# Designs tried in a protein design chat: VH-VL binders against o04291r164to392. Part 7

Target 1, 229 residues: o04291r164to392
Amino acid sequence: DANNPAGLLSIAEEALAEFLSKATGTAVDWVQMIGMKPGPDSIGIVAISRNCSGIAARACGLVSLEPMKVAEILKDRPSWLRDCRSVDTLSVIPAGNGGTIELIYTQMYAPTTLAAARDFWTLRYSTCLEDGSYVVCERSLTSATGGPTGPPSSNFVRAEMKPSGFLIRPCDGGGSILHIVDHVDLDAWSVPEVMRPLYESSKILAQKMTVAALRHVRQIAQETSGEVQ

## First folded at step 1 (VH-VL)

Design M04 (framework fv_murlentamab)
Fold by ESMFold2-Fast, scan of step 1:
Structure M04 (fold): chain C 229 residues (1-229), chain A 122 residues (1-122), chain B 106 residues (1-106)
Amino acid sequence: as target 1 above (229 residues)
Amino acid sequence: QVRLVQSGAEVKKPGASVKVSCKASGYTFTSYAMHWVRQAPGQRLEWMGWINAGSGNTKYSQKFQGRVTITRDTSASTAYMELSSLRSEDTAVYYCARDFYDSSGYPWFDPWGQGTLVTVSS
Amino acid sequence: DIQMTQSPSTLSASVGDRVTITCRASQSISYLAWYQQKPGKAPKLLTYDASSLESGVPSRFSGSGSGTEFTLTISSLQPDDFATYYCQQYNSYPYTFGGGTKVEIK
């Protein structure tokens, strides 16, 4: 149940476990996107999963910023994700372990003029792992978990985020390795037929998020490095 | 600078075992997978297996299953490949090569170690 | 296992020549890399995903092809390009390499 702090922590811990399994484990088979590499001077990669519910994308790359700074940058989603219209933090709850749980409502711009914009109602869990890594993981709350049922909105279609987020590992030489997972389940049969081509292409939307995050963090790292010369 | 440095050349008798090391530097060792590839003189490159340096999970080529063991030491940032029951056909240069993840759909091998020559002779 | 067949096994060429090396997979694949190996050295990645050029690799190298037939082309051979070239599929385990094509001086 998402209505009390103990229930929220339980959901957060389950989301963290599943996210880590996707980010660093073998729970999901990943297949490279054809021709996909972030840029000629980068070492990041992007892969898409075909063996999970919905569509998942993951990427990783080296960034010349410490884990806490990377997490701080990426938590400000509208600053780097062009398709993000607004983020409203509805509540902030201490997890009791030094971590933080946030209830977040996000609105996205429509991908095309022929499709409704999407919105998300999520729990975001930020915590530090024992090895010095930072994790920011997020998942949708549904009516089954005490999430919103809300009134219908003709302007937005409620989307579901499966455990997704960022694992930021420190590098011994300084900087971090950033692991990104974006996993969205947009059930085809629940979507009007006219909108299905958009949702069948959701791997393109997932790719945009992972690439945008990595590019933005690297750009800030380069700007910060240039200022200290 | 990302670098992989392998142990020195080995000469072994048939039936012996050999253990080759690959020391990583310049990156977070536990965030990447490490592959092992060998090349017999004048022959093609042959993939042997890999290990996820973080979890320790491994996958081996069926040809080497039962003879090869790949391990790692996270505190030393070092991967190991041990091949047992050596035959003359196992004479080859053995390479380690970095990848980003196990079960990744993007296993470009970069960088590679310098190679370790293992000679099996009686 | 996916079998990778390269042709020719050996190719003699002169500086300035256009060189084309072929790689054939025993089944349709989408993920193929090309490596360059010089005597006594480890292989070096040239292209991945059939046609994507690795950072730092000269633009005279290019990969093309899809399905079961792939090619690596060197548009104007340089002295530094005399080496053995290998294709590799990473579409499925076990990862497999071609037999190699040795590009030697004419």
Scores: ipSAE 0.000, ipTM 0.411, lowest interface PAE 15.2, mean pLDDT 78

Design M05 (framework fv_murlentamab)
Fold by ESMFold2-Fast, scan of step 1:
Structure M05 (fold): chain C 229 residues (1-229), chain A 123 residues (1-123), chain B 106 residues (1-106)
Amino acid sequence: as target 1 above (229 residues)
Amino acid sequence: QVRLVQSGAEVKKPGASVKVSCKASGYTFTDYYMHWVRQAPGQRLEWMGWINPNSGGTKYSQKFQGRVTITRDTSASTAYMELSSLRSEDTAVYYCARAEYDFWSGYLPMDVWGQGTLVTVSS
Amino acid sequence: DIQMTQSPSTLSASVGDRVTITCRASQSISYLAWYQQKPGKAPKLLTYDASSLESGVPSRFSGSGSGTEFTLTISSLQPDDFATYYCQQYNSYPWTFGGGTKVEIK
């Protein structure tokens, strides 16, 4: 139940467990799209899921920043995700374990003019794990979860974010390894039939967030390293 | 395509230092850890340490800690291993080798090796 | 440190023979690689993660085992296979190698 702080923490911990299973586990069948070959951006592995509802992608890469710094950068979603129109942090709740729970409303730009833009009502949980890893995981709150939901916005279709986010593990010798999962249900059945494949199973849309996140963090790391060196 | 090219053989006196270079080509230098492994004549391979070229962070075997320094130059795609206070028992072939950090399960073994650099410590 | 013990230290075989080399770890590990080394050359990765064959390595090479006991098998020895073979654990630092098994002509 999402109607009280204990209920929100319960949802947050459940989201964390499911996110970690996707980010590091093998329970989900991930399809490797890009091998680890020399390329212009040196982006890590990107994979698309075959056995999930909606559209899911994961990626992983090395970054020369410590976990907390990577998390701070990535939490400012509009700064690196071009398709993000706006993010409103509606509430910030201490989780009691040093972590933070945020209630967030996000509006996205539409990928086509033939369908309405999507919006999200989510819980985002940020915490530090015992091994020094930092996690930022996020999932939608819906009437089905028994928690608070925002009213529908005019000209937007409510989408659902399945457990998604960032696991940022410290690397031996410094820096971090960044694991990313993006898993969304964009409500494909509300769009014209010709556009349903884009909203239902688009490999292009699936990669967009993960690639943008890796590129942005690596750019910031390069700028920071250049300043210090 | 992927290649690691090391500097040439060195002859040093006891107490001196040696610095071996390892130039990488054919891949993104910062995506792979660079390890240093040595092998004395007729002996087993011995792991010395690694550098994370992305961060510059290092890890050394306790046996070499205090005498070994591993560095890198990202603009030249080159890693360096410097061993100080050389003794006759440091006579060995020194290898650099790359290892991928497996994103799903951790680190992977050394898949590409340099040709080796013979360091002789005598007299 | 994890100690890696190989047996035998030397093995005499003929072309066409099935050759098995064993490697024992002093504690349970999941990450083990096998390397081939010819005189005057750098080691060449053959197998990793105990049983995965490296790209470009002939299918006559295979790795097996788990826990503390591991084996490298050459199903039909070729002239090019006379070399020294090393196991290596990359489970825990420091990374450690076996003492080597020299496969020589009978």
Scores: ipSAE 0.000, ipTM 0.478, lowest interface PAE 14.1, mean pLDDT 82

Design M06 (framework fv_murlentamab)
Fold by ESMFold2-Fast, scan of step 1:
Structure M06 (fold): chain C 229 residues (1-229), chain A 124 residues (1-124), chain B 106 residues (1-106)
Amino acid sequence: as target 1 above (229 residues)
Amino acid sequence: QVRLVQSGAEVKKPGASVKVSCKASGYTFTSYAMHWVRQAPGQRLEWMGWINAGSGNTKYSQKFQGRVTITRDTSASTAYMELSSLRSEDTAVYYCARDRIEYYGSGSYAFDIWGQGTLVTVSS
Amino acid sequence: DIQMTQSPSTLSASVGDRVTITCRASQSVSYLAWYQQKPGKAPKLLTYDASSLESGVPSRFSGSGSGTEFTLTISSLQPDDFATYYCQQYNSYPWTFGGGTKVEIK
């Protein structure tokens, strides 16, 4: 509830702690994704988790833009994620510490004609850390945490986002190190068989999301470099 | 299983150059960054520079800029550190160390695997 | 450059003691590691990101702190723990190490 800012901030801070643990810590065991070769021309590291609920992917890489600019680009999800249909910002709440909390509704295109399109109700927390790093962290809200109590729209299946987002560390001499985590949890044993293709498409989406974010930010960095001429 | 093995001790005269090798095994060499750190007798650890083993991109500490060159050979899974214009104060144990996770860029995640060290003595 | 100051420079302790070593950064950092070094050997990573314990490191070791003040604690000192300990920031180039704290037998 947007009228309970202290409760939302508590959820935001919990999500941030869990996200940082995934992005830079060892709380989740990561394995190199099959078919993703590390090499001089790769777009970063892409790994998938084996010891968490649902499907998690992470990537990191260098980008020639300052942290706040990287965050600005990545917050405009439809500009770089082809499968993103729409993003509606329902509320914007100052966190009281210089950060911002947003309540967001997102619709995704269906990954195939056999799977329903997905939607998300999330809290997105953006803040600057003391070391100059910028964080954009997001997680799903349930009815217990101020999310919707009614059923999803008839054309969509409600998906759950576990703490996910972007940690953007500044580099000396300019530029940033971008850490990406995408984590979707949909309990396969509680999902009817007809919906299991959606669970598998979540795995594909997580892999594509981390790769797309890195590639897009690097492409914008190239264009920004050209503009100063 | 994961190991870094460095070349043996060197004795050099002032003004000479030294090249230390660091052979990696037990992991994908080109997926990690390799750091070089030195320690003079009884003194603190001092970071010199690093190389992305995949891309070959390097970054050096300003103190060593112009005197240090870090390279790698991907076919041999070996990193090298060459220090020129040696002075008596360059007498130290030189270590190679792997950055903790697979990574691209200039950031670090701490150094999890270290070579055994190479003593370089610069005689008067 | 970020300067790292450790205290004390030397600490005398007995087996079973709780040992606390402090590291102060000249400016705020979020990325800090602790290393153990025994005579004639390479450093060994103990903790990273201020408080994360490296795999294979005994649970008696713990890191804590944020901003400019960081601590390494050994909850019950073992004979194998007499060594020199170094903190390191990897927040900003160049990466810098503390002066070391030598833990020796009382």
Scores: ipSAE 0.000, ipTM 0.413, lowest interface PAE 18.5, mean pLDDT 80

Design M07 (framework fv_murlentamab)
Fold by ESMFold2-Fast, scan of step 1:
Structure M07 (fold): chain C 229 residues (1-229), chain A 121 residues (1-121), chain B 106 residues (1-106)
Amino acid sequence: as target 1 above (229 residues)
Amino acid sequence: QVRLVQSGAEVKKPGASVKVSCKASGYTFTSYYMHWVRQAPGQRLEWMGWINPYSGGTKYSQKFQGRVTITRDTSASTAYMELSSLRSEDTAVYYCARSPLEWLLDYMDVWGQGTLVTVSS
Amino acid sequence: DIQMTQSPSTLSASVGDRVTITCRASQSISYLAWYQQKPGKAPKLLTYDASSLESGVPSRFSGSGSGTEFTLTISSLQPDDFATYYCQQYDSYPLTFGGGTKVEIK
């Protein structure tokens, strides 16, 4: 939990295992989204899940940047997520083996004037895998896992992030293969009924973070390549 | 061209299990979800669950959770539904039906002919 | 669970009549299909996404509605339309069907 570093590492390792099963495994049923065409250097497509709680989406693509650089870019969430209002790093804990555990509080802008803004209290685990891949994995902390026991911040509805994040694998030709998973439960019951489909079933919301992250990293890669030329 | 063919009628005693098969032809088996829906005599259609033939992932109605198991054999293009601990109220025609492998498209465009399962002592 | 209520449970009509079948959901939904089932046969898809007509289905069938009230209309009833009709929501799990409307030609 937040008052027990050994407990936090246990939670981080569980989140990593769950994240990896979503990013590269078959534990979750993924359905391709209409209109998402792979590019010449794209390995995968944006897909959404229908057999999980909340809304889950994943994407996979090639990026002309090394894994460490991709991780640095994506960890700066406000730089690429337009609806991100604030990110506060509450604590940073070394996990051994070069890994890092962060306790993070995030506030999002309200999606419409009819819905409350969402906030998240998460554990983010950054580590290097045996094969040289980098992982940035994140999930919500609840009272059951040593997280917050009180109500959400004023004017916010507490959302739950299921294991989500980035798996960044090195390519033999240089660059990286980026796997992205976004799995959130935005507490649909706290929005007016007319807006509920936007949280529970919206294909637009489901692909929001995965597509934004991939596009942002590719744009920086293109700008960096242009500078070197 | 597209066809779903189910196994024949079954008569079972209370407490037994039944396994119904559904063989697909005329399309790519792994590109559509396979649903199981039952209908007791004179009653409404009742959804039991689905399987994604590509991943093997399943989703069950909570009413049947713990008693139903849906599986598939991709090499045979066949889906199976096994229902255990049979009771008299499980007497029904059991249908397989496919839906598009796409979110929010759980309408069923092709149906099997149905399998009558009778549970009687 | 979303409850689907159909009305009427049975109706009798003459060939050439306009027939209207209603389906009401216990909460607002966006995704609904209609099926036709003849005695001893499997259901056949007629419409999906409330109003989209399935390929091969005669144009006399049409679906309409939104929110909690949906309608299947048969503009000119034919002898081949003797059947029971079911609505089905696919807005959320578990998928649920209406109780059925039996259309008798007479």
Scores: ipSAE 0.005, ipTM 0.431, lowest interface PAE 13.1, mean pLDDT 80

Design M08 (framework fv_murlentamab)
Fold by ESMFold2-Fast, scan of step 1:
Structure M08 (fold): chain C 229 residues (1-229), chain A 120 residues (1-120), chain B 106 residues (1-106)
Amino acid sequence: as target 1 above (229 residues)
Amino acid sequence: QVRLVQSGAEVKKPGASVKVSCKASGYTFTSYAMHWVRQAPGQRLEWMGWINAGNGNTKYSQKFQGRVTITRDTSASTAYMELSSLRSEDTAVYYCARVDYGDFYGMDVWGQGTLVTVSS
Amino acid sequence: DIQMTQSPSTLSASVGDRVTITCRASQSISYLAWYQQKPGKAPKLLTYDASSLESGVPSRFSGSGSGTEFTLTISSLQPDDFATYYCQQYNSYPWTFGGGTKVEIK
């Protein structure tokens, strides 16, 4: 329930457990796309899932910034994701364990004229783990979990974000190892057959998101390093 | 005037096939999806499948997969639903209904319905 | 498959009454339509996208709700409104309908 802090923390912790399983575990089958790679400025592995609901992608890369700074940068999604139209933080709730829970409404631009723009109503949980790692994980809320009380905005298709986000681990010698998971269910099966291939192409969009996050953080790291003598 | 007109009532024996037609007028036939829905006497509406009138691609409910075939004739602006291996429980009113491809708005125009009775 | 449950199954009302019909989905959905069906006739679309009123439908009809709980309200029942009402999800294939709510004269 979004108006029940104990209930929200329970949802946040379930999302965290599932996200960690995807980011570092073997619970989901990950396959490397033939001919697909992150690009010249990324040394991370980009993979998409098979046999899961919706479309999932994950990537991993080394970044020359401390975990907290990486988390701060990535939480400002519009700064690095071109397809993000707007992000509204509806509420901010302290989790009582040093973490933060946010209720967020996001709108994305339409990928083509034949596909509707997407919007998301999510819970984002930011916390520090015992090993000094930072996590920012996010998932959609339903009416049963205190989600939206009304329909999506006009001309938008409500999408579902499965547990997704960032795991940022400290690296020996300084910097961070960044793990990214993007898992969304755009519900391609709910649209007419003629439009389904456009939604399936969101595998490319998911991979672009992981690459965009890595590129942006690395760009900031380079600028910061250039300022030090 | 947008209209969908269906073929007349049918009486069939168990094991036979029936083919129901749905003639569209007053709009560009190939710009819409055509869905088929049935309703047995006193029962709820039940979705059977759909066809993209432009390219002919179909999707069927698993319950009817293997028995139902949905087709269309673009020159006649007519959609067809054929159901084979008829059983008494297939006795129902069968409806065609239009859905907009561009914006997924629900079934905005319906045919008048075709009663199919399966009896020995 | 997404199961759609309507309540009540039958509702007795008088002209001028406010009528409320509910529909529950077995999982969260974004796309829900409401239809009116009179005996011997095809269904007629009333609302789509949960709360959007179809063109030509009287303003006394309104849809609301999100996630798993949805409502159709008729603010002041007219003689023409005695009918059976169905909710329908078009979020996921197969598309599924509720069991129907019959609004009959008291």
Scores: ipSAE 0.000, ipTM 0.392, lowest interface PAE 20.6, mean pLDDT 79

Design M09 (framework fv_murlentamab)
Fold by ESMFold2-Fast, scan of step 1:
Structure M09 (fold): chain C 229 residues (1-229), chain A 125 residues (1-125), chain B 106 residues (1-106)
Amino acid sequence: as target 1 above (229 residues)
Amino acid sequence: QVRLVQSGAEVKKPGASVKVSCKASGYTFTSYAMHWVRQAPGQRLEWMGWINAGSGNTKYSQKFQGRVTITRDTSASTAYMELSSLRSEDTAVYYCARGEILTGYYDYYYGMDVWGQGTLVTVSS
Amino acid sequence: DIQMTQSPSTLSASVGDRVTITCRASQSISYLAWYQQKPGKAPKLLTYDASSLESGVPSRFSGSGSGTEFTLTISSLQPDDFATYYCQQYNSYPYTFGGGTKVEIK
């Protein structure tokens, strides 16, 4: 509800707390992927959740760009999330603490050709933390939390985004440490029975998202720095 | 059995248009995308565009923008590719091929797994 | 557009040989497929996502690589494998194919 800024801020702060516990905490048990290991001189970890609804993945890596620049790049979701169908910003609300709350409608294609395309109605909260870290976190809104009242979108199944996003911490030597969490429920019940084991039990699909985001930002950082090949 | 069957060979004069059909069977037509790819004699494969058979949304290669139109008929499970303002350089075998609907979020499967037999379009004189 | 360059253009080999075909992209990509085409026939998908083998394709075929350099390997060439092979990127529109590598009898 755009007419209830205090209520939206409350939802945003709850989402931020849950996102941070996933990104940096031990509240969720994460399993490191076999064959995916950090380098000896960098932090690059990809892990999947053991105890969540839907599919959750997280990744962490070093990026040679300042936190604000990383946030700008990642907020432009179509630039790195391939074939993102559409992203509409429905409203923009300043938070009293210097942050920004956005109500966003996103259409994405289904993870399989045998399922309908998915759409999301989310709240995205962007703010700067006391230590100079920048955070962009996002979660789905339901009808109970000020979600959509429009006509049902044809050809789409409403998906749920659990608190997800980016935590971007500054490094003393320059650049940032980027923490990514992707946690979504794409409604497994609407996927044909033969595909459900791949959807429900496999976490490999969610890992593609976190790796794509990190790879995209690193490529832009390399181009911007004038790094030799 | 999944099968794509294309219309027969066409001979056209420069400036004419051609419309090639691709009839799908053995799967749910509206759950897949249909690509169009051409190959001039002795040349490489060249992607022209695709249509999401469910939504009807299309994407075209800029080289063919303004000359190509891809459509589908869901009741007939048939995709169509129409190329206008034909030139001799458009002489090629035109293929339809089934692909995954764009998976944006997981970006996992994009191979063209089933192909039509091809339609030779000759543009001369 | 992303340019795809294949090497070699033509390769002569004998049955039982290990054959390696290279594909180079003009910029870093994550999504690449390999196709086999015989004269007068439509292409056939062999691998997708660089290294995933298509169902029904013999295990002697394998794809590898990342970034800008990719390879298709046939571990023990069979008579049925003499054909032209194409790589294709589907990282960005327009999708683009390599120039092809013809594998012919030595």
Scores: ipSAE 0.000, ipTM 0.433, lowest interface PAE 13.9, mean pLDDT 78

Design N01 (framework fv_inotuzumab)
Fold by ESMFold2-Fast, scan of step 1:
Structure N01 (fold): chain C 229 residues (1-229), chain A 119 residues (1-119), chain B 112 residues (1-112)
Amino acid sequence: as target 1 above (229 residues)
Amino acid sequence: EVQLVQSGAEVKKPGASVKVSCKASGYTFTSYYIHWVRQAPGQGLEWIGGINPSGGSTTYRRKFQGRVTMTADTSTSTVYMELSSLRSEDTAVYYCARKYGSGRYFDYWGQGTLVTVSS
Amino acid sequence: DVQVTQSPSSLSASVGDRVTITCRSSQSLLHSEGKTYLSWYLHKPGKAPQLLIYEVSNRFSGVPDRFSGSGSGTDFTLTISSLQPEDFATYYCQQSYSTPYTFGQGTKVEIK
């Protein structure tokens, strides 16, 4: 509940632990996508998850910006994710060690003309880790977990965001290693029966977010330093 | 007529795996989801997960993630649910059920498969 | 997880009686697309569950008119207007608003 900061922090810490397991661990199988490695000098993997609910994608790469700057850029989701229609920050709650919890409502454009547009009500947790890394982790909330319960929009199907986000590790000599996880369940099962196989077999949506985030940060880094990638 | 026919009862030892089949007939197999629901002795119905036979995409209840696998064979119109690392508390009747798309309800069910896990 | 709770856990009734079973969800089941994802099932020992009602109030094909569903938000009811011999069974409500889908604990309708 927005009036229960301790409860929200508990949810935030659970989301962080699960996100870190996906970003750095092998708790789920990842299948590397052939021919989609990010740019020169990347240590990058672009991968799609097996054995998970919904669709998950993971990527990593080097960027020539400090962790806090990377986080600042990526928090402005509409600036780099074309499929994002709007982001409304409903609440901002300070958390320990300078961390921040945000309650966010997001509307996405429809994945296909045959499916309804999706929306998300999420908790986004931003904090600095003890090793100097910065993390931005996000997951869906329901009314039972203290999420906002504003009026349902008849034009949207509620989607579920599993723990997703960005782990940004500082590099010696400047810059960062950016780890990205996008794990969403767009409720494909609300898609009309005849169109469902076409919608669900598509993995392009999962890949778009991770690749777009990395490319956007690199473009901004190039603009701010004059570096060529 | 729509029918879902499941494989016969199984007795397994703790730590083993069981694979239950659900053969569909009387409709276009790839047009409907198949979900799995179980009932342990003396308990209510518990949802396990579901599969889209057309693409093979799956959704699992978190407590079964990592030890349940659902697959579909379109050539035989059969869905399989495999549950590994069996424990005594996995003793239950396992049902497959057809999910109607936009309505999200289970309109037709298999007859059930009793899985007994005993030492 | 969205939870659903049924009451009563059991009831005794005679043929011809009006029976009402209630189901309460931990949160609203009204989806943004305007549908409320609550279903009712009948289950007898040794048989598969059967769908009775979907989306709160829609009777599934072949289900007798004596079965009706009603409710909104978090509170739902299944009514059997005149109980028949074949209606002695356990009844379950189910939410499919979000995964994991969850069932109520069941209501056993027994012969008085």
Scores: ipSAE 0.000, ipTM 0.393, lowest interface PAE 20.0, mean pLDDT 79

